# Designs tried in a protein design chat: VHH binders against q9y6x5. Part 214

Target 1, 379 residues: q9y6x5
Amino acid sequence: LPPKLLLVSFDGFRADYLKNYEFPHLQNFIKEGVLVEHVKNVFITKTFPNHYSIVTGLYEESHGIVANSMYDAVTKKHFSDSNDKDPFWWNEAVPIWVTNQLQENRSSAAAMWPGTDVPIHDTISSYFMNYNSSVSFEERLNNITMWLNNSNPPVTFATLYWEEPDASGHKYGPEDKENMSRVLKKIDDLIGDLVQRLKMLGLWENLNVIITSDHGMTQCSQDRLINLDSCIDHSYYTLIDLSPVAAILPKINRTEVYNKLKNCSPHMNVYLKEDIPNRFYYQHNDRIQPIILVADEGWTIVLNESSQKLGDHGYDNSLPSMHPFLAAHGPAFHKGYKHSTINIVDIYPMMCHILGLKPHPNNGTFGHTKCLLVDQWCI
Key: E = the ipSAE of ESMFold2; O = the ipSAE of OpenDDE; V2 = 0.75 times the mean of E and O plus 0.25 times the DockQ between their complexes.

## First folded at step 10 (VHH)

Design E87 (framework vhh_8dlx_2)
Fold by ESMFold2-Fast, scan of step 10:
Structure E87 (fold): chain B 379 residues (1-379), chain A 125 residues (1-125)
Amino acid sequence: as target 1 above (379 residues)
Amino acid sequence: EVQLVESGGGVVQPGRSLRLSCAASGFTFDDYAMHWVRQAPGKGLEWIGNIYHSGDKFYNPSLKSLVTISRDDSTNTLYLQMNSLRAEDTAIYYCARSKIYYKYGDWKESYFDYWGKGTLVTVSS
């Protein structure tokens, strides 16, 4: 029987939540599986970019989903909520479900993982759900488990996306212990439901399950705002993305715009595209704008005095607050093993190994995840 | 049925203050940002500002010092406080809503799908 893998994402699950709140169901999962305490995500630490990095093993400059809002300087196309299903944006990489389907006797299934409702290189996930935030976790899980049991060719790779704790993290902030405790307890119950459903259907013993996330969350405040209107007039630039990483397309000379912004706030770094730190791997793509503004942790870039968010992400990927975790269970994984840190791009080659797929060229290093796997040598 | 009903308009003398109200019904008020928009005779629509369930507010920079927006989620009511009224503030004032929803890592705001019928404010003697 071919190996099977279910990849589950809880959006915005900051790694240190595991140390500050009780997760009885997740801890039972980890006791008989593996835990990676920190996953170092890609910059910028946003949902679309990091979800696509998990399934391609590529930095954002290489897979082309460089933000949740983008402008392509060559084609002059805009990426937004209204055109996120245009294959143009997703075609710079080959995600794992496409590779899985191009191998002999394999299907993929998806419950709303970013990109799975898009025909990428003329290949769409064999089974998928169109994005709809109103669809319950239970309905997503019911579809995934039905497809895992009742498909020909067999579903060997399945994905499930859930919006929490990110939605509540933005609304309440990660320091709101009362509201975050409620949200995180509900997530733990959903993990319990997932395990119980897989056991009842006879899937649990032979299915590899990865539970991870794309990024963390940090506390924001009305006392930590950077007002761009106090630094530069709207007539000098087009705003492609705002906060906490602003993407600036100059309408006048780039150097003049840079000079107006470079000393605007002590809590914001201003980069010409070629001066963006090499460690970000965020430079070599036409969708990265000529000037990028990077706010310090917990600071929000605004065009007026107000902000809706008490929590945010998108910040420097070296910040522990931006890091998710990874937990896994199944026949491919050791039991009771704890690992400190991997890079989010390392998940892709590990998943390819588990599924017996040849990975496309990628930025991950298989050696970083070898100690998690039973069939590999850990030195 | 979704309804937005503006009230508090009328004839007011220059330099005076006026408070407009918008009563909302037929939907979950907390899920929506609420907006004030005005239209002076023979002119286009001018956005005044909005307010989110969180209490966060955004204003048209040209009007920011002259107006205050507030909301009472317990009564499903939006307010616009206007101070130091001028003849050029004569307009029909509209209440509008935009849906706040979550999509892939962020809270998003829809376009205006419902507007009130407007309340006339005339600044004259």
Scores: ipSAE 0.465, ipTM 0.795, lowest interface PAE 1.5, mean pLDDT 91

Design E88 (framework vhh_8dlx_2)
Fold by ESMFold2-Fast, scan of step 10:
Structure E88 (fold): chain B 379 residues (1-379), chain A 125 residues (1-125)
Amino acid sequence: as target 1 above (379 residues)
Amino acid sequence: EVQLVESGGGVVQPGRSLRLSCAASGFTFDDYAMHWVRQAPGKGLEWIGNIYHSGNKFYNPSLKSLVTISRDDSTNTLYLQMNSLRAEDTAIYYCARSKIYYKYGDWKESYFDYWGKGTLVTVSS
């Protein structure tokens, strides 16, 4: 039978949570598998961009999902939750489920991974669920396991997305140990349910399972606000995205808007598009606006008002608070191996290798993940 | 059946205080931010403020010294306390709701999908 892979994302699962809370089910999973302690994600450290980087191996400027809210300067289109299914936004890259369906006589399945309900290059995941936050983890898992066990052509690549701990991280902040301990315990129990379900259905021994996340979370505060209205009037610009990375589309001369913003706050960096640091790989795309504002960790950009968020992400991808982890188990992976760090773009070529797929050109380096795999020489 | 019913309006003298109530029924009150909005005769709608299930409150900066918003989730009731009322505060006061929901990395708030019929406050001697 062809190799099979289930990719699971717990949105906003900061790597450091593994050190500060107990995860008995996840630790049992890791004991017979591998752990990557830190995954360095792509900038900006947001849900849509990083989920698409995981499945394409590309930086955001290359795959085109550059934020959760976007404006394309060439086509004049706006990306929001009301039009996130427009293939235009997703067509700058080829995600792994599309490659899986086109290179091999195989199917893909998805429980709400971003992009899987979109026909990308005229190819939609063979099986998928439309996004609905009210659908339980158990229902998502039931559909995924049914499709893994009962499909022709066989489902060889499956994805499962879960909103926690991101939803609670925003609401309570990562420093709220009482609420976060409750949330994280529930996630660990869901991981236990996942493993139990796969064992009961006879899938566990022959399925490769990756558990990862797109980003971390940092603590925000009403004492750390940057009021954009104190620096510039709304008549000078259109706001494409606000916090913690603001995307500014000038209505007047770009230099004039930049000059009004450049000394706005000591806790925010202001960049003309061509001056965005090369290390971000966040410059070469029409959806990146002429002026970008980057708040310091834990600072929130606002428009003459308070913020509801006690936790946030989107910050500099060099910050450990923005980093998720990766754990994996299955026939492709070593048992009991711990690795320090990989780049989030490295996950894609590793998954292609496991599935026997030829990867599209990407920014990942297969060598970075070799030590995780049984069929590779680590040195 | 979703209902928002404002009460406590009437004729009040300048300088007095007034407390308005909004009784909510037919939905899970905890899932919604609750808002007060007013409309003075011949003028547009003016947002007064809102309150979330968490107790977090936001006010229109021009009105923040005049009003206090609170909610009682055990009785599904929203309150607006107004102090030092002036003729300019004469308006119909509306209760409105907005749904709080999560989608792919962010908490979002819907537009106002239900409003009460309003309660008239007349500040006059």
Scores: ipSAE 0.508, ipTM 0.801, lowest interface PAE 1.5, mean pLDDT 92

Design E89 (framework vhh_8dlx_2; at its last look DockQ between E and O 0.75; V2 from the best seeds 0.00; counts 0 for: pae E 4.6 > 2, grease 26.7 > 24.2)
Fold by ESMFold2, look of step 11:
Structure E89 (fold): chain B 379 residues (1-379), chain A 125 residues (1-125)
Amino acid sequence: as target 1 above (379 residues)
Amino acid sequence: EVQLVESGGGVVQPGRSLRLSCAASGFTFDDYAMHWVRQAPGKGLEWIGNIYHSGTKFYNPSLKSLVTISRDDSTNTLYLQMNSLRAEDTAIYYCARSKIYYKYGDWKESYFDYWGKGTLVTVSS
């Protein structure tokens, strides 16, 4: 009876893949629903920050997940692969699944969306899978659909995360047409399986489904390296994050560290925290380090070596290569409508509207997504 | 069963060239970065260089002009070409692997988890 929403992310799905590759199943999904051709994500254009922005409607400086690698000087805590479960990092915001499951007669389910296996504000998703990359898409989908069909209280909000095409985009680069064509065909087959599964279980007509992503991917090269060890001795700073946005904690006078770095490469912008461009909304959080280095698109910051990655993301969020798409289908959405762009933070207030939830304070604008929705006057 | 088997070692005269092979089996070769490492008598391990599945290569700067690493993914074979050999290049030469794996938007590289038994190269007149 209550409205239901499934939010799906295919990590690293660049918006222009839709124009450059064949997606018969996704195109049919779009034809019977809505498409937003470009979603402008948040800086930095990394996985943890942007997935949390989708579900909180907040810029990174406001929700506190400011990178995939972070440091807090007061507590001496590091956020990393082994430390991503500490609620300390996540508690600066309230994600939509927490708000949803605290409502009367509602619960939330999750298949590996970043943060859903963490007890944020002492509240963990009602049903969830711990992150494990070996778990197939089919198994994730089976758990999600089982929870949507069989849970008491009913699951009204569910999330599903898949690692592709991000993993393959890093491995091969987005310009490797042969490998990316194979990868993207498999993803389209998974979307077809998702739709067919929902139809067979009787969910398709009354479940709202959003398919989106957190960022795109750009081509890297061994010819586009910025070697920090050539510019500054490692003893002068602590490296919190490296590429393509380096986070630098000075061990000596920060002006001296800045001066050593400012002319290191013409392909890298060096910012004191107070000088970070306002358009990034990336300044007002203690987890943002005193100096950041922002590589130009396709450039890689390294320490006396190179990365084996052929594709990367994390660059300036104005770059079209960093932008994903959004598609949606369900009773809340128009049929056959295409929209040019929204901000990724706009997804949260739209989802709150669909679910009948009061949004927490956020940076999104409901008006940007009104034309996607059947219950809104779009003029 | 994972195996790395080096071959092509032996006695060689100074100034000459030598090509070593490493035959790999029991794992998906494409998922690993492959490395050459050597150990001279009475010395520690010295990293020579590596090659990724992409064909990207890195070399120890002190050896860069003397060596070439290649891989053939169709035969699961790693190669080391050494030129202008010197007496100080006398060593046991090992191939090793490191796993490349994905976690939430980041590729990681493991420590060397398997090593060959090595092949002895002796540079002597």
Scores: ipSAE 0.122, ipTM 0.529, lowest interface PAE 4.6, mean pLDDT 91
Fold by ESMFold2-Fast, scan of step 10:
Structure E89 (fold): chain B 379 residues (1-379), chain A 125 residues (1-125)
Amino acid sequence: as target 1 above (379 residues)
Amino acid sequence: EVQLVESGGGVVQPGRSLRLSCAASGFTFDDYAMHWVRQAPGKGLEWIGNIYHSGTKFYNPSLKSLVTISRDDSTNTLYLQMNSLRAEDTAIYYCARSKIYYKYGDWKESYFDYWGKGTLVTVSS
């Protein structure tokens, strides 16, 4: 029987939550598996870009999902959470479920991982669920476990996406200990349910399970706002994305727009596309706009309005507050091993190795994850 | 079966105060931001303000000193307190809802999909 892998994402699970709250079920999972304490995600630190980086091993400029809101000047197409089904946006990379289905004639299953309900290179996940926030974690898990057990050809790669703690992180902010404690306890209980379900179905001992996230969360405030309308009249530009990374498409002279923005606030950096720091790997794609504004951690860019968000993400990927963690258990992984840091793009080549797939060219380094794996020499 | 029913309108003298209510039914009230909007005779719609389940409020800057918006999620009721009423405040007052939803990394707000029928406030001597 071929090896099997279940990849689970809890959106917005900041790594430092593990140190500040109790997770008895997650700690039991880690005790017999591995923990990577910090995963350095890709810039910008948003949900669509980082979820696609996990499954492609590519920086955003290479896989083409460069933000949660995008504009392509060549085709005049717009991307958003309400308009995310056009394969055009996803076709600049080959995600692992497509490779899984094409190399070995194996099946893939998905419970709402971003992109899995889109035919990418004319290949859609063999089994999938359209995004619907009203569908419980239990129903998503029941479908995944059914598909893992009863599919022909066999399901060897499965994904499961859950919205928390990101949804509550935005609403309450990560410093709201009372509300975040409640939310995180519920997530830990869901992890307990996941392990128990896999054990009851006889899947646990032979299944590789990765629990990770796409980014963290930082505290925002009404006292930390950057009013873009105070810098520049809206007639000078089209706004493609706003906060905390603003994507500006000039309607007039680019230099004039840049000059109006660069002196506006000490709490944001203003970049012409060619001047974006190389360390972001956020420059070489037509979907990246001619001027990018990057707010300092905890600052929100607004248009003469207040922000309802008490937490946000999208900030500089070097910030520890933006980092998720990775925990894993299964026959491929060591037991009781802790590792400090990997890059989020390193997850893809590791998963390809576990599944016996040839990875597409990618930005990950397999050597960074070797110490997690039982069939590899560490050092 | 979604219903928004405004009440508390009527004739009021200049300088007085008035409190409007909007009773909501047929939906999960906590999932929606609630808005007050008014329309004076022969004029367009003017947004007054809104309130989220969290208690966060936003007001039209021109009206902020004159109004207070509140909500009671236990009774599914939205309120508008108006003080120092003037002839210019004569209008039909509507409550409206916008759905707050989450999808892939952020909270979004929908368009106004339901409005009440409105309650008339006439400010005259």
Scores: ipSAE 0.507, ipTM 0.813, lowest interface PAE 1.3, mean pLDDT 92
Fold by OpenDDE, look of step 11:
Structure E89 (fold): chain B 379 residues (1-379), chain A 125 residues (1-125)
Amino acid sequence: as target 1 above (379 residues)
Amino acid sequence: EVQLVESGGGVVQPGRSLRLSCAASGFTFDDYAMHWVRQAPGKGLEWIGNIYHSGTKFYNPSLKSLVTISRDDSTNTLYLQMNSLRAEDTAIYYCARSKIYYKYGDWKESYFDYWGKGTLVTVSS
């Protein structure tokens, strides 16, 4: 039988939640599989970019999804969560579900993973759900498992996306122990449901399952605001993205805009595009704006001191608060093995290996995940 | 059925305080931002302030020092505390809701989709 892989994302699941809260179902999943305690995600640490990095193995500058909100100066197009259906934004890379879909006697399925309801390189998964936040996890899971079990050609790669704990992290802040405990309990129960469903269908022993996330969450406060209006008139620039990484499109001379912003706050770094630190791999794309502002951890960039979030993400990808985890189970993975850290782009070559797919050029290192796999040597 | 019922209005002397209530039913505050809006006689609608599902509050700058918005989730009631009332504060006061929803990393706010019938506040000596 061809290998099968289910990739599950719980949006905004910070890695250290595993240490600070109880996850009996997830811990059982880990006990019978593998755990990577920390996954270093890509800069910026936002939902669209990191989910696309997982499935392409590319840094944001390479796959072209550089933020949740983007602007292309040539075509004058805008990208956002309300406008994400144009293949123009996605076609700078080939996600793994497309690669898989194009193979003989294979098909892909998706439940609301970013980009999966868009034809990319003129290819869309044979089975997918349009995004709808009102659709329960159970319904998503039922569709995915039905497709994995009964499709022809067989679904050999599937993605499943869930909005929590990210939504609640934004709402309550990650330091709200009472509310987050409740939210994370629900997540663990959903993992229990997933495992139970797979066992009931006889998929548990044969299906490879990866449970991961795109980013973490940091605590925000009304006391940690950076008001851009105090530094520069709004008429001098267009805001493409706001916080915690602002993308600035100058309407006047770029240098003048930069000079007005460079000392705006001690808790914000201001970069010309060419001066963006190399470690971010966030420079070589036309969709990155001429100036970016990067707030310190826990600080919020605002206009008119307005903020609605008690938690946020998108910060420096070296911050532990931004890091998710990865757990996996199935015939491709060891049992009872824990690994310290990998890069999020390393997931792609691993998944390609598991599925027997030739990977597209990518930034991942297969060697970083070898110890997770039963068919590889681990030194 | 969705209902917003304002109460607490009446005649009050200048300089006094008044607390308005908005009893909400048929929905939960977790899915909505709640707003106070007023309309003075012969004038347009004026936004007073709001409270979001996160508890974050915003106020009209012109009224910020005079008003406080709060909510009780246990009773699904919205409050507007007004202090140092003036004649110009005479108006019908409305509570309204706007839908909050989450999509791929962001909470979004929709338009005002439901209004109460309002409660009259008259400030006169």
Scores: ipSAE 0.615, ipTM 0.880, lowest interface PAE 0.6, mean pLDDT 95
ESMFold2 (binder alone), look of step 11: mean pLDDT 81; pTM 0.808

Design E9 (framework vhh_8dlx_2)
Fold by ESMFold2-Fast, scan of step 10:
Structure E9 (fold): chain B 379 residues (1-379), chain A 125 residues (1-125)
Amino acid sequence: as target 1 above (379 residues)
Amino acid sequence: EVQLVESGGGVVQPGRSLRLSCAASGFTFDDYAMHWVRQAPGKGLEWIGNIYHSGSKFYNPSLKSLVTISRDDSTNTLYLQMNSLRAEDTAIYYCARSKIYYKYGDWKESTFDYWGKGTLVTVSS
């Protein structure tokens, strides 16, 4: 039978939560598998961009999902909550489920991973669930395991997305130990349920399982606000994205808008597109706006109002608070191995190797993950 | 059954203050931003402001010096405090809700899916 892989994301699972809280089920998973302590994600450290980087191995400027809110200067299209299913936004890359279905004539299954409910290059996941936040983890797991066991052609790549701990991280902030403890314990219980379900169905010993996340979370405060209306009148620009990375489309001369913004707050950096630091790999795409504002960790950009957020992400990807982890178990992985750091773009070529797929050109380095794999030499 | 019931309207003299209430039932109040909207005779709907479970408040800029919005999540009640009432404030005042929901890394807000029947405020000498 061909190798099988289940990729699970717990949105906003900050790496250092593993050191500050107890995860008995996750620790049992890791004991017989591998742990990567820190995953360096792509900039900006947001959900859509990083989830698409995991499955394409590309930086945001290359795969085209550059934010959760976007404007394309060439086509004049807007990406928003209500039109995230337009294939136009997703077609600048080929995600692994598309390659899996076309290259090997195998099936893919998805429980709400970003992009899996969109026909990308005229190919949609063979089995998928439309996004609905009200659908329980158990229902998502039931569908995924049913499809893994009862499909022809066989499901060889499956994904499962869960909104926590990100939703609660935003609501309570990561420093709220009482609420975060409750949320993280529930996630650990869900991991226990996942393992038990796979064992019950006879899948556990033959299925490769990756548990990871797209980003971390940092504490925000009403005392750390940047009021953009104090910097510039709204008539001078169109706001494409606000916080913590603001995307500014000038309605007047770009240099004039830049000059009004550049010294407005000591707690944000203002960049012309061509001056965005090379280390971000966030410059070469028409969906990146002419002026980008990057708030310092824990600062929120607002429009003359208070913020509802006690936690946020999207900040500089060099910040440890923005880093998730990766844990994995299965026939492809060593047992009891700990690794320090990989780049989030490295996950894609590793997954292609496990599934026997030829990767599309990507920004990942297979060598960075080879120590995790039983069929590779570590050195 | 979702219900939003406004109360506290009536006839008031110019310059006086008035507090309106909206009693919510049949849903999880904490999951919704609550709004006040008014409609003056022969005019369209005018949004007054909203309040989130977090306590964050946003007002129509033309009205923010004249009104205060608050909520009591223990009693599922929304309030609108109006000060220095003018004849132009004569309107039917509606309570409306918008769902706060999570979608792929962001908390989002729906359009208004339920409105109360309104309470009439008449500012007249």
Scores: ipSAE 0.427, ipTM 0.738, lowest interface PAE 1.8, mean pLDDT 92

Design E90 (framework vhh_8dlx_2)
Fold by ESMFold2-Fast, scan of step 10:
Parts: sequence; structure tokens; C-alpha cells
Structure E90 (fold): chain B 379 residues (1-379), chain A 125 residues (1-125)
Amino acid sequence: as target 1 above (379 residues)
Amino acid sequence: EVQLVESGGGVVQPGRSLRLSCAASGFTFDDYAMHWVRQAPGKGLEWIGNIYHSGEKFYNPSLKSLVTISRDDSTNTLYLQMNSLRAEDTAIYYCARSKIYYKYGDWKESYFDYWGKGTLVTVSS
């Protein structure tokens, strides 16, 4: 029987939530599996970019999903909620479900992981659900487990995405102990439901399961706003993305726009594209705009208005508040092993190894995840 | 059916205070930021301020010392308290909503999709 892998994402699950709240079901999962305490995500620390980095092993400048809102300077196309199903945006990389279907002639299944409802290189997940936030976790889980059990050719790679705790992190902020406690307890209960469902179906002992996330969350405030309208008039630029990383497309001379922005606030850094720090790996793509503004942690860039968000992400990927965790259980993984940190791009080559797939060239380092795996030496 | 119904307008003398109410129905009030906007005769729309589900408030800086916005989520009601009214405050006052919603890892605010019909405030002696 070929190895099977279920990859689960709880959006916006900040790593240190594990230390500040109780997760009895997740702790039982970890006790017989592995935990990576911090996963260093890619910049910018947003949902679409990081979910695509997990399944491609590439930095954003290489896979092309550089933000949740994008403009491509070569083709003049705009990426927004209205056109997120255009394959053009996703075609700069090959995600693992495409490789799984093409190299091994196996099936893939997806419950709403970003990109799985889009044909990429003319290949879409064998079984998938179109994104619909109204669909319950239980319905997503029922479909995934049905496909894992009843597919021919067999489903060997499956993904499941859930919007919490990100939605509540934005609404209440991560420091709202009362509201976040309720949300995180519900997530732990969903993890318990997942494990119980897999046990009832006889899948638990032979399925590799990874539970991870794309980013963390930081507290925002109406006292920490950067009003872009106080720096520069709208007639000088087109705004491609706003906060906390603003993507600026100048309508006039680039240097003039840069000069109007560079001293506007002590709480944001203003970069010409060629001056973006090398450590971000966020420079070499036509979808990265000529001027990028990066707000300091907890600061929100606005256009002469308030912000609806009490929590946000997208900030510098060196910030621990932006880091998720990774937990895993299954025949490929050690039992009771704890690891300090990996890079989010390292998940892809590890998953390829588990599934017996040849990885496409990527930015991950297989050596970083060796200690998690039973068939590898940890030196 | 979504409805926003303003009340409390009328004729008031300069220097006095007035409280406007906006009764909301037909939607989940907690999912929306609520706004007050006014329009003086022959002038454009002027944004007064807003209040989020969290109770966080933002005001037009020109009006901040003169107004207070509040909401009662148990009764789906938005309030605008106005103090030290002057002739320039004569306007039709509208409540409006903006949806706070989550889609695929992003928290967004819509533009104003529903407005009340307005309540007229006339400041005259």
C-alpha cells in the first residue's frame, strides 16, 4: 500500500498559543508523534503566500503568490477575491498534489486548501471542494475521509483547511484571553474529532497526519495607525496592497513617490524594490511592486480611516508572533519527539520523502526535518 | 430585509445637545461597523465617525470634541450624541453600515452597502 498523508491547516495558529492555553486533544496527538515548536514562515506572513510555500517548498518571489492582493507588471493582471481562480497566478510553481498525481499516478483530495480549486499546469486535485466559508469542519472532514477510504486510484495526499483561529484573531486580537480561550478550545475539540474519525474508519495507524498553520497573529490598536493619506495624495500612485505591507505602484516618477513616503512615519520602513532586505527573499518577481512599505509589528497602515482589525499578520517573518507550529503523527514520524524550529519551506521536501515523490527544485533543506522521521538518522 | 432607521432629529436651538438613534434590523449587527454621515444643504457628504463591534471608535478630527458615538448590540441600536450645536450642524444625518468579513485569510471591510433615509437636524434660533 502506498504511504498516505493528510495535511491540516488551522489558519493563524500562533506558536505560543500552545504555551498559554490548554490543548488536551492536541497534546495527546503530540505525545505519540512529533512537535516542532516554531515554524519560520516566508515573508510576507500572509495566508495565500505561506500556504503555497508549504506545498511548493519555495519562497514567495519564486512561487509567484507574493501577497493576498497582487498586480503583475508584465501582463497587467490584478489578483483579488474576484479572480483568485485564474491559473495564471499559481503557475510559477508545481504544488505537491500536482506532482503526486503526475509522478505516481495517484489521486489527491482537498478540502479548501488555497490553490486546490484551481487547475495548475492543467492539473487539479482529483477530489476537491470549492472554497465556501459556510461549510463546516465536520463536512470537510467527512469528504476527506470518504475520499481517503473510497478512491481508485487511491488518494495518497489530502489537505484540509480551516479558517480559525485567524478569523477570531483578527476580530478580537490574540491578547483577548476570554474570547481566544473559547476559540482555541473549539479548535482542540475539532482535532479530537479528527483523530476519533480516523480511528473509527481504521485509518489512524497507517495514515501520516500533519497539523500546522501558515502564520501567527499580533495585537493591533487604534492607537497604532499609519495614515498614508497624510504622506501622499492618491493621484501619485496606485495601491496594490495596503497593510501591514503596502505595495505601491507609482503613477509619477518613482523617486518622487519614494521621497514623499520615506520619512512619513517612524513606524514603517519604506523600500525601493532593489533595497528590500535579502533575508526576506522578496525581490525577484514582477508581482512585487516598485515601492514596498513594511509596518512595524502591531501597526496598521490606513487611508484616513480606522482599522476594523484588533489582530493582524503579514509582518516581518523574524517575529516570533508571526510563527506557527507543526505537529505530526503516523508511521513516518518518531513518537514523543520535540524539535525547536524549521523553515516553512522545509515541509515540502519532507512531505515528498514521506510520499516517495521526487521534489521539484525548492528552497527547503531536507536535513532540517530528518530528526522527525523514523527512517532517517538524527545527528 | 435590511433596514436602518434614524430618529431623534428636529429643530434645536444653538448651544443645545441632541441624541440621534439608528435602529438596525434584518442582519447580524455584531458583524458590522456602524457609521454616522451627514449632509448639509447644498454640500457633500461628511463622515462623522464609526464604531466597531469591539467598541473601538474613530472620529472625524474636526468633530471629535463635539460628538460621541455608541452602540447597544442587545437592541441593535447605534447612537450619536451631539453637544454645543451650531448653525453649521444643520444637516440630514444618516447611519450606514460596513460589513466586517473574513475570506480566505483576509479580514476585510466593505464600502457602505446600506444607508438609512436620514433624519433632519435643523439648528436655528
Scores: ipSAE 0.077, ipTM 0.437, lowest interface PAE 4.1, mean pLDDT 90

